Miniprotein binders against b1l550. Designs and how they scored, part 36

Target 1, 279 residues: b1l550
Amino acid sequence: MRLPEELLERARDIHSEAPSHRIKLDRVGSFGLKVPVEFKGFLLLAEADVWVSLPEGRRGVDLSRQVEAIYELSNPPKDPFSLCREAAISLLEKLNYADSSGVSIRFDAPLQDGESLKYYGVEISSIASDEIINKIRVEILGMTACPCTAELIRAYKSSEIAATHTQRSLGILEVSTKAEHPDPDKLASIIERAMSSPLRTYTKRPDEGGLVIRSLSNARLAEDVVREMIHLFLEEFGHLPEDTHILAAVRSMESVHMHDIYAERSFSLDEIRKEISSH

## First folded at step 21 (miniprotein)

Design lm3
Fold by OpenDDE base, fold request of step 22:
Structure lm3 (fold): chain B 279 residues (1-279), chain A 83 residues (1-83)
Amino acid sequence: as target 1 above (279 residues)
Amino acid sequence: SWKKVRIKFTFDPEEREEVYEFLKRLARELREKYGLTTLVYQEDGTIRIFVKGDPEAVDKFIEEVLKELEERGVKYTVEVEEI
């Protein structure tokens, strides 16, 4: 049932009223939208958040207009990077009272693993204010082997390849830059290469044995993984602007404990280069 | 009422990065001066500025941006669109 237009003329525009308290809000929007995106030849249903700022003198945001903005741009489906950027700009253009806007898109990205697929988690964001800031977060699971336990067993049995406990570890890279979004596949690759070994969707007998042996031969602490991620990141993405901000982290789901081990480093490119050059 | 304007600049690729940094700084100064919302970004080899606010203030912003570019002697093409 659609309300007659005549009734709309009698209704107050609640959103345009003065608020009870004149306070600016940084983000007001719709979270948990579903939008189609095209990524690496796949059509995916992604989760999206859209928001704008709200000035102190306005009670509410036109939420319907925000939702329309992203769906107009999502048909036909396009890559999530362009969608984020274009939608952020469109929001800023369409909502007169907003001085900033933002879009975030989340999905599981497909990654080829032999004849099968594995995946990594990705969140792509763009914020429009005076400039566009692009943010990307990649999360992918790998395997780690503990070097400490390996050393204990080596000392006890005098074995070249010592047994040790292994576990799944989640590696995280988050990049915020005024440049274009970094390639998420490259970020995922950096994380996998920083682990003792990658995970496989399926393994045949020779592959399974080889995967574990590789992990044992490349035992790494959570701290080692983070440092390796940073090192590899600098090699691949050292060309990004100096004010680019990075979070490198790992959460190791230790198989001998009920809790996880976590390590992280937050830095800008200029900061970390200065640190490395001083040693 | 709000006036909204898209400005699209095309510069020589060799000067584009320097001009981009200049325009970002200039736009920031002018938005504070005139109480405007501005966005400066690059797309498809062009520099784009979106500006919105009071109509008179928007006009002053555009005039001042163009004046500063002329004073620097930069060669460019410009497209201005009110939306």
Scores: ipSAE 0.673, ipTM 0.898, lowest interface PAE 0.7, mean pLDDT 93
Fold by ESMFold2, fold request of step 22:
Structure lm3 (fold): chain B 279 residues (1-279), chain A 83 residues (1-83)
Amino acid sequence: as target 1 above (279 residues)
Amino acid sequence: SWKKVRIKFTFDPEEREEVYEFLKRLARELREKYGLTTLVYQEDGTIRIFVKGDPEAVDKFIEEVLKELEERGVKYTVEVEEI
């Protein structure tokens, strides 16, 4: 059912009015949109948020134009990074009153795991204002083994027993840069290599034993994992602009505790290089 | 009451990154001077500028950008599209 067109002449344009309180808003948009994307040969259903800034003198945003901006670019499905950037530019072009725009796209990225698949979390964004800033957050689970308990048990049996508690740990890398988004598979690989061992979708019994032995041989504190993530990141992505900002973090679901532990470091490439060079 | 313009610049690859940083600084200065919204980015080996705002202010922005590039003596081609 469609309402008569003549009603447009009788109705106020609510969105173009001044608001009761003249306060600029930083992000006004449509969140939780479902969009198809093509990522490394996979067709995925992603979740997108789109937004623009809203000046103090405008009551509301043209929501249909925001949704149009990303959906018109999403058919046929394409690379999520291109979709993200192009939609952010389109939003700024379409919404005259906005001085900035942004798009976030979230999906589970497939990753080869032997004869099977596993996945990791990806959220990308592009923010258009005076220039484009690209952000990517990657989250992947790995295994950590506690070195403190391992040392205690080693001392108890004089190295006859190699044991400690192991747990899932969620590794996080978040990168904000003026360059193109880093490859999420490379970020996920950095996180996994920083852990005591990767997680597998499944293993046969001999391979499972080997995985556990690897984790015990590479026992690491959450703090160690974060430091290793930073080291590996710098090795792989040290070429990014100096004002690139990184967050490296681990949330470890410690198997012997009722609570998690958390370690985090944020830095720019310029900042961390000065810090390392001073030692 | 609104003017929106896309500007596409092609520079020699050797100069592109230096000019890109220059144009970003210039656009930031002119954005504040004239009360405009600007976006400067790279795409397909070109430098793009999107500008919107008051029609007279947009025209002054374009004039000043081209003037500064000429004064800098950088070789380029330009395409201007009103949208």
Scores: ipSAE 0.629, ipTM 0.897, lowest interface PAE 1.6, mean pLDDT 91
Fold by ESMFold2, fold request of step 22:
Structure lm3 (fold): chain B 279 residues (1-279), chain A 83 residues (1-83)
Amino acid sequence: as target 1 above (279 residues)
Amino acid sequence: SWKKVRIKFTFDPEEREEVYEFLKRLARELREKYGLTTLVYQEDGTIRIFVKGDPEAVDKFIEEVLKELEERGVKYTVEVEEI
C-alpha cells in the first residue's frame, strides 16, 4: 500500500527540525548495505557503510537519500575503489546540510594460490570534507616459525635438526593517505613476504615438504614480521605523501599457548624516515 | 536557499601541485569567511572544487578564487557547473 502523497504537505518534516539538544554528530548513516563490486574480474558481494556529518541545528539525516546515492553508483557493478570515492563525493553533494561524508566498503579479495584460490580481507574508505582522505586495511593469514625454540632445539645435544613450533599469524596493514588507495594485492603480498611462509589451500607432498623446510629457514618473531612489513612497505610505497599514516600489526595464534601474541607499530612516512635515518 | 557548484580547473602539469596546495588554503580561508562547505580534490589531471551554501556567498567564493588565480598569473582553463 502506498500512502497518499498529499499527506506530505500536512505532516511535519521531522528531519529538518532543530533537535532538543544542539549537538553535532560526526557520523550518521546506513551501515551494513550489501553492494556488488567488480574486483580484478571477480563479481563480489561487499558490505558498505555510508554516512554524513550532521550539524547541531538539524534533527535528522535523509537516510533514503544516502542509500540512493551509493546504489545508483553500484549498478552495474564497478571496482570498489571508484565506488567508494564517487559515493563519498556524491553524498556530500546530495546532502546540503552535511560538511563531510564517508563510505566504507568491505570484501574478501580473491588471491591466486597455485591452481586454486584463497582470500584475504579488505576494508577501504573515502572521507570527503575539505579534501579526500583514503583509508585501506588489509588482513591476511600467514605462517610464522618461532626462532627462539628453533635455536634451543639446535643447541639441544648439538643437534642439527631444524624444528620449532609454527602457527597461523594474522598480518594487518592499514594505510590512511591523501593519495589513491594502495593496491590491496600489493599490501597482501607485503604481509605474506614478511611471514615465515604463506598459507596454501593445498600442496602435493614433495612441494609441501619443501615449503615446511623453507619456513623453518625463515623463522621470525611476531616483532620481526612487523618490522619486515614496515621495511617492505617503505620500498613499495615510500612515494606516498609524507603525512600518510600506516599501522602494521601481527596477531599470532601461538600454537604452544592458549592465547595470542600481538605486535603493532603505527607511524607517518615522515616520522619513520627520521627514525631510520637517525641510525 | 542553496547553491551548489562544481568547478573544474586545468593547469600546466608542472604547476598543478603548487596550485593545488594554494587552492586548498584559499578554499579553507573562504569557507570560514563565508560559512560555506567546500571540497578540493584532484581527478584525471584536473583540480576540482565543489562548493555549496548561501547563493550570494557561493558567488563571492567563485569570484575571489578566480581573482586570486588571475593575480597569481597562472595559465588555466575553467569550467563551472551549477548542480
Scores: ipSAE 0.619, ipTM 0.889, lowest interface PAE 1.7, mean pLDDT 91
Fold by OpenDDE base, fold request of step 22:
Structure lm3 (fold): chain B 279 residues (1-279), chain A 83 residues (1-83)
Amino acid sequence: as target 1 above (279 residues)
Amino acid sequence: SWKKVRIKFTFDPEEREEVYEFLKRLARELREKYGLTTLVYQEDGTIRIFVKGDPEAVDKFIEEVLKELEERGVKYTVEVEEI
């Protein structure tokens, strides 16, 4: 049912009214939209959040314009990096009263694993204010083997490869930069290489044995994984601007506990370079 | 009333990075001075500025940006589009 146009002319524009309390809001928007994106030859349905700032003198945001902005840019489907950036700019252009805008796009990214697929989680964001800040968060599961338990078992039984508890661990790299979004496949690779071993979608007997042996021979604490992620990140992405901010984290779903072990480091590139050079 | 303007600059690639940093700083200063919303970004080898606000303030912003570039002796092409 469409309301008659005559009724619309009589209705107050609630959004343009003064609020009861004159307070600026940082983000007002639509969260949990579904938008198509093209990524590595796949057409994916991604989840998207869109928002703008709201000045203190305006009661509400025109949400319909926000939704229109991202869907106009989503047809035909394009890469999520361009979509995110272009949509953030479009929001800032379309919503006169907004001094900032932002877009986040989330999906599971396909990653080839032999004849099968595995995946990593990715969130791509762009924020437009005075400049564009691009943010990318990559999450991928790997496997860790505990070196502490391995050492305890070695004390009792001499073996070249000591048994130890193993678990799935979630590695996280979040990068915020004024440069272009870092390649998420490279970020995922860094995380996997920092683990005791990657996970496989399917394993034949020889592959399964090799995977476990590799994990046991490369036992790492959650702390080790985070430090290795940082090291590998600096090798590959050390060319990014110095004000680039990084979060490296691991959540290890420890198989001997009901809880997870978590480790993280937040840093800027300039900060971490100074830290490393001081040693 | 709101005026919205897209400015597209093409610079020599050798000077582009330095000019980009300059324009970001300048735009921030002018934004604060005139109460504008500005966005400075790079795309397709060009530097782009989006500015919106009071029409007179927007015009002053553009004039000052161009003046500062001239004073620096930077060679550029510029496209200005009101949207």
Scores: ipSAE 0.670, ipTM 0.897, lowest interface PAE 0.7, mean pLDDT 93
Fold by ESMFold2, fold request of step 22:
Order: sequence, then structure tokens, then C-alpha cells
Structure lm3 (fold): chain B 279 residues (1-279), chain A 83 residues (1-83)
Amino acid sequence: as target 1 above (279 residues)
Amino acid sequence: SWKKVRIKFTFDPEEREEVYEFLKRLARELREKYGLTTLVYQEDGTIRIFVKGDPEAVDKFIEEVLKELEERGVKYTVEVEEI
């Protein structure tokens, strides 16, 4: 049922009224939208959030205009980074009362894994205010092998047994920068290279043994993985603006415990360079 | 009561980054002076400025930006689109 358009002439415009409490809101928007994107030859159904700031003098946001803005730009499907940035700019242009806008887009990114596929999680954002700030979060699973247990077992029979517990570990890199979004595949690669070994969708018999041997030969604590992620990040992305902010983290699902281990470091490029140069 | 303008500047590539930083600082100063909302960004090798607010204030913003670029002595082309 569509209501008569004539009713719009009689109804108050609730959104344009002043609110009872004049408090600015930072993010008011539509969350959990499904939008098509094209990523590296794949047509994916991504999840998006869109928002604008709301000044203290305006009661509500024109939510339909927000939704319209991103869907107009989604047809035909385009790469998610362009969509994210363009939608953020469009929101700020369309909603007169807003002094900032934002868009986030999240999807599973495919990776070739031999003759099969694997994947990693991606969430990107663009915030438009006086300039554009771009944020990207990448999450990918890898394998870690505990060096503490490996050393204990080595000492037990003087290297007679080469073993330790191995587990899936979730590596996380989150980057907030005024530059363009870092390439998510490069961030995923940094995380995987920091692990004891990557995960595979499947392995042939010769490859499975090699994967395990690799992980044992490259045993790392969760703390080691985070430090290595930072080192590798600086090698690849040290050219980003000095006020770029990074979070590097690992959540390790330790196979011998009922609980996870977590390690995290956040920093700006300026901060970490000063820290390293003092050592 | 509202005026919204997109401005597209093309500069020589060798000067673009310095001018970009300059325009960001200038836009921040002018938005506070005139009570405007501004966005400065780069796209397709050009520098873009979006500005919105009171029509007279938007006009003064544009005038001052162009004046400062002329005083700086940089070569540029400009396209102005009211939306």
C-alpha cells in the first residue's frame, strides 16, 4: 500500500525540527546495507554502513537520501575502494546540515591457493570532513607453532623429538591514513608471512608434511607475530604519511588451552620510528 | 539559503603536492572564518574542493582561494560547478 502523497502537505517534517536536547551526534546512518562490488574479477555482495554527522540543532537525518546515495553509485558494480570514497563524498554533498560523512564496506576477499581458493576479511572506510581519511582492516588466519613447547620437547630427548603444539591464529592489521587505502592483498601477505606458516585449503601428501615442518622451523609466539607484522609493515608501507595510525594484533586459538592468547600494538608511523631509532 | 560548489583545479604535476597542502591549510582557515563546510581531496590528478554554506560566504571563499593562488604565482586551470 502506498499512502497518498497529499498527506505530506499536512504532516510535520519531524527531521527538520530542533531536538529536545541540543547535542551533536557523530554518526547517524544506515548500517548493514547489502551492496554489490567488483573485486579482482569477482562480483561480491558486500555489507555497507553509511552515516553523517548531525548538528545539535537538527532532530533527524534524511536516511532515505543516505541509502539512495550509495545504491546510485553501486550500479554498475565497481571496486569497493572507489565506491567507499565516492559514497562518502556524495553523502557530504547531499546532506547540507552534515559537517562529516562516512562509509564502511566489508567483504571476504578471495585469494588464489594453488588450484583452489582461500579468503581473508576486509573492512574499508572513508571519512569525509575537511579531508578524506581512509581506514582498512584486514583479518587473515595463519598457523603458529609454539617455540616454548618446542624448546621443552627438544630438551627432553636432546632434539630427539621435533614437535610442538600448532594452532590457527587470526592476524589483524588496521591502518588509518590520509593516503589511499593500502592494498589489502599486501596487508594479508604481511600477516601471513609473520605467522609460522600460512593455511591451505587443501594439501597433497608431500605438501602437508612440508607445511608442518615449515611451521616447526619458524616457531613464533603471538608476541613475535605482532612484532614481525610491524617490521614487515614498515618495510612495505613506511612511505605513508607520518600521522598514519596502525593497529597490529594476533588472536591465537591455542590448541592446548581452553582460551585464546591475544597480543596487540597500536602506533603512528611517527611514534614507532622514534621508538625504533632509540634502540 | 545554501550554496554548494565543486571546484576542480589542475596544476603542473611537480607543484601539485605542495599546492595540495597549501589548499588544505587555506580551506581550514577560511571555513572557520566564514562558517563553511569544506572538503579538499585529490582525484584523477586534480585537486578538488567542495564547499557549502551561506551563498555570500561561499562566494568569498572561492574569491580568496583564487586570489591566494594568483599571489602564489602557480599556473593552474579551474572549473567551478554549482550543485
Scores: ipSAE 0.645, ipTM 0.901, lowest interface PAE 1.5, mean pLDDT 91

Design lm3
Fold by OpenDDE base, fold request of step 22:
Structure lm3 (fold): chain B 279 residues (1-279), chain A 83 residues (1-83)
Amino acid sequence: as target 1 above (279 residues)
Amino acid sequence: SWKKVRIKFTFDPEEREEVYEFLKRLARELREKYGLTTLVYQEDGTIRIFVKGDPEAVDKFIEEVLKELEERGVKYTVEVEEI
């Protein structure tokens, strides 16, 4: 149904009215939009969130303008990094009353595994205020082998490679920086290298045996994985600005427990460098 | 009324990083002084400033930015676009 123009002329602009409570809101927008993006030669349907700040004197945000802003920029499909940045800027330009804007784009990123594909989760964000802050979160599954159980089994029955319980573990790297978004494939690689072994979409018999032996020979606690992720991150991305903030985390779906083991460290590059240099 | 302006600066690559840090600090100071919204960023080898707010305040902002750059003796080309 299309409303008559005369009715629209008589209608109050509810969004521009004073609110009942004069309180600034940090983020108001549309969450769970679907937008096409181009990533490494793949056309993907991504989930997107768009938002702006709302001043204390304004009741609501012009949500339609926010949605238009991102869709105007998403046709034709482009890389998600440029889309995030450009959309954040466009939101700030289009919404007069907003002093900040932001965009997040989420999808499963394809990763080549032989003739097949594996994947990792990625969330790319850009926030525009006085400067642009770029954020990227990468999540990928690996395999961990428990060194504690391995030691118990070794003590019970002397063997060169002790059996132990293995499980899937989710590794997480989140980076917030004023520089360009870090390469998500490199972040995924850091997480995989920090695990006991990577996961494979398919295994042949020799490969499966080798994968398990590798895991057993590289047994790691969840805590070990997080520390290794941080170490590898510093080697690859130590050139980022000192005020760059990182979250490194692991959620291990322990095969001997009903619950998961979780470990994390949040830090800035300047903070962690000082910590390491003090030892 | 709202005035919105995009400013695009081109600097010598050797001075660009120093000027970028200066412009970020200056824009932050001026936005607080005049009650403006500003965004400073780099794209395609250029430094860009977006400013919006009261028309008179926006004009003062632009004037002060250009004045400060002149006082520092920085060579630049500038494109100003009202949107």
Scores: ipSAE 0.656, ipTM 0.892, lowest interface PAE 0.7, mean pLDDT 93

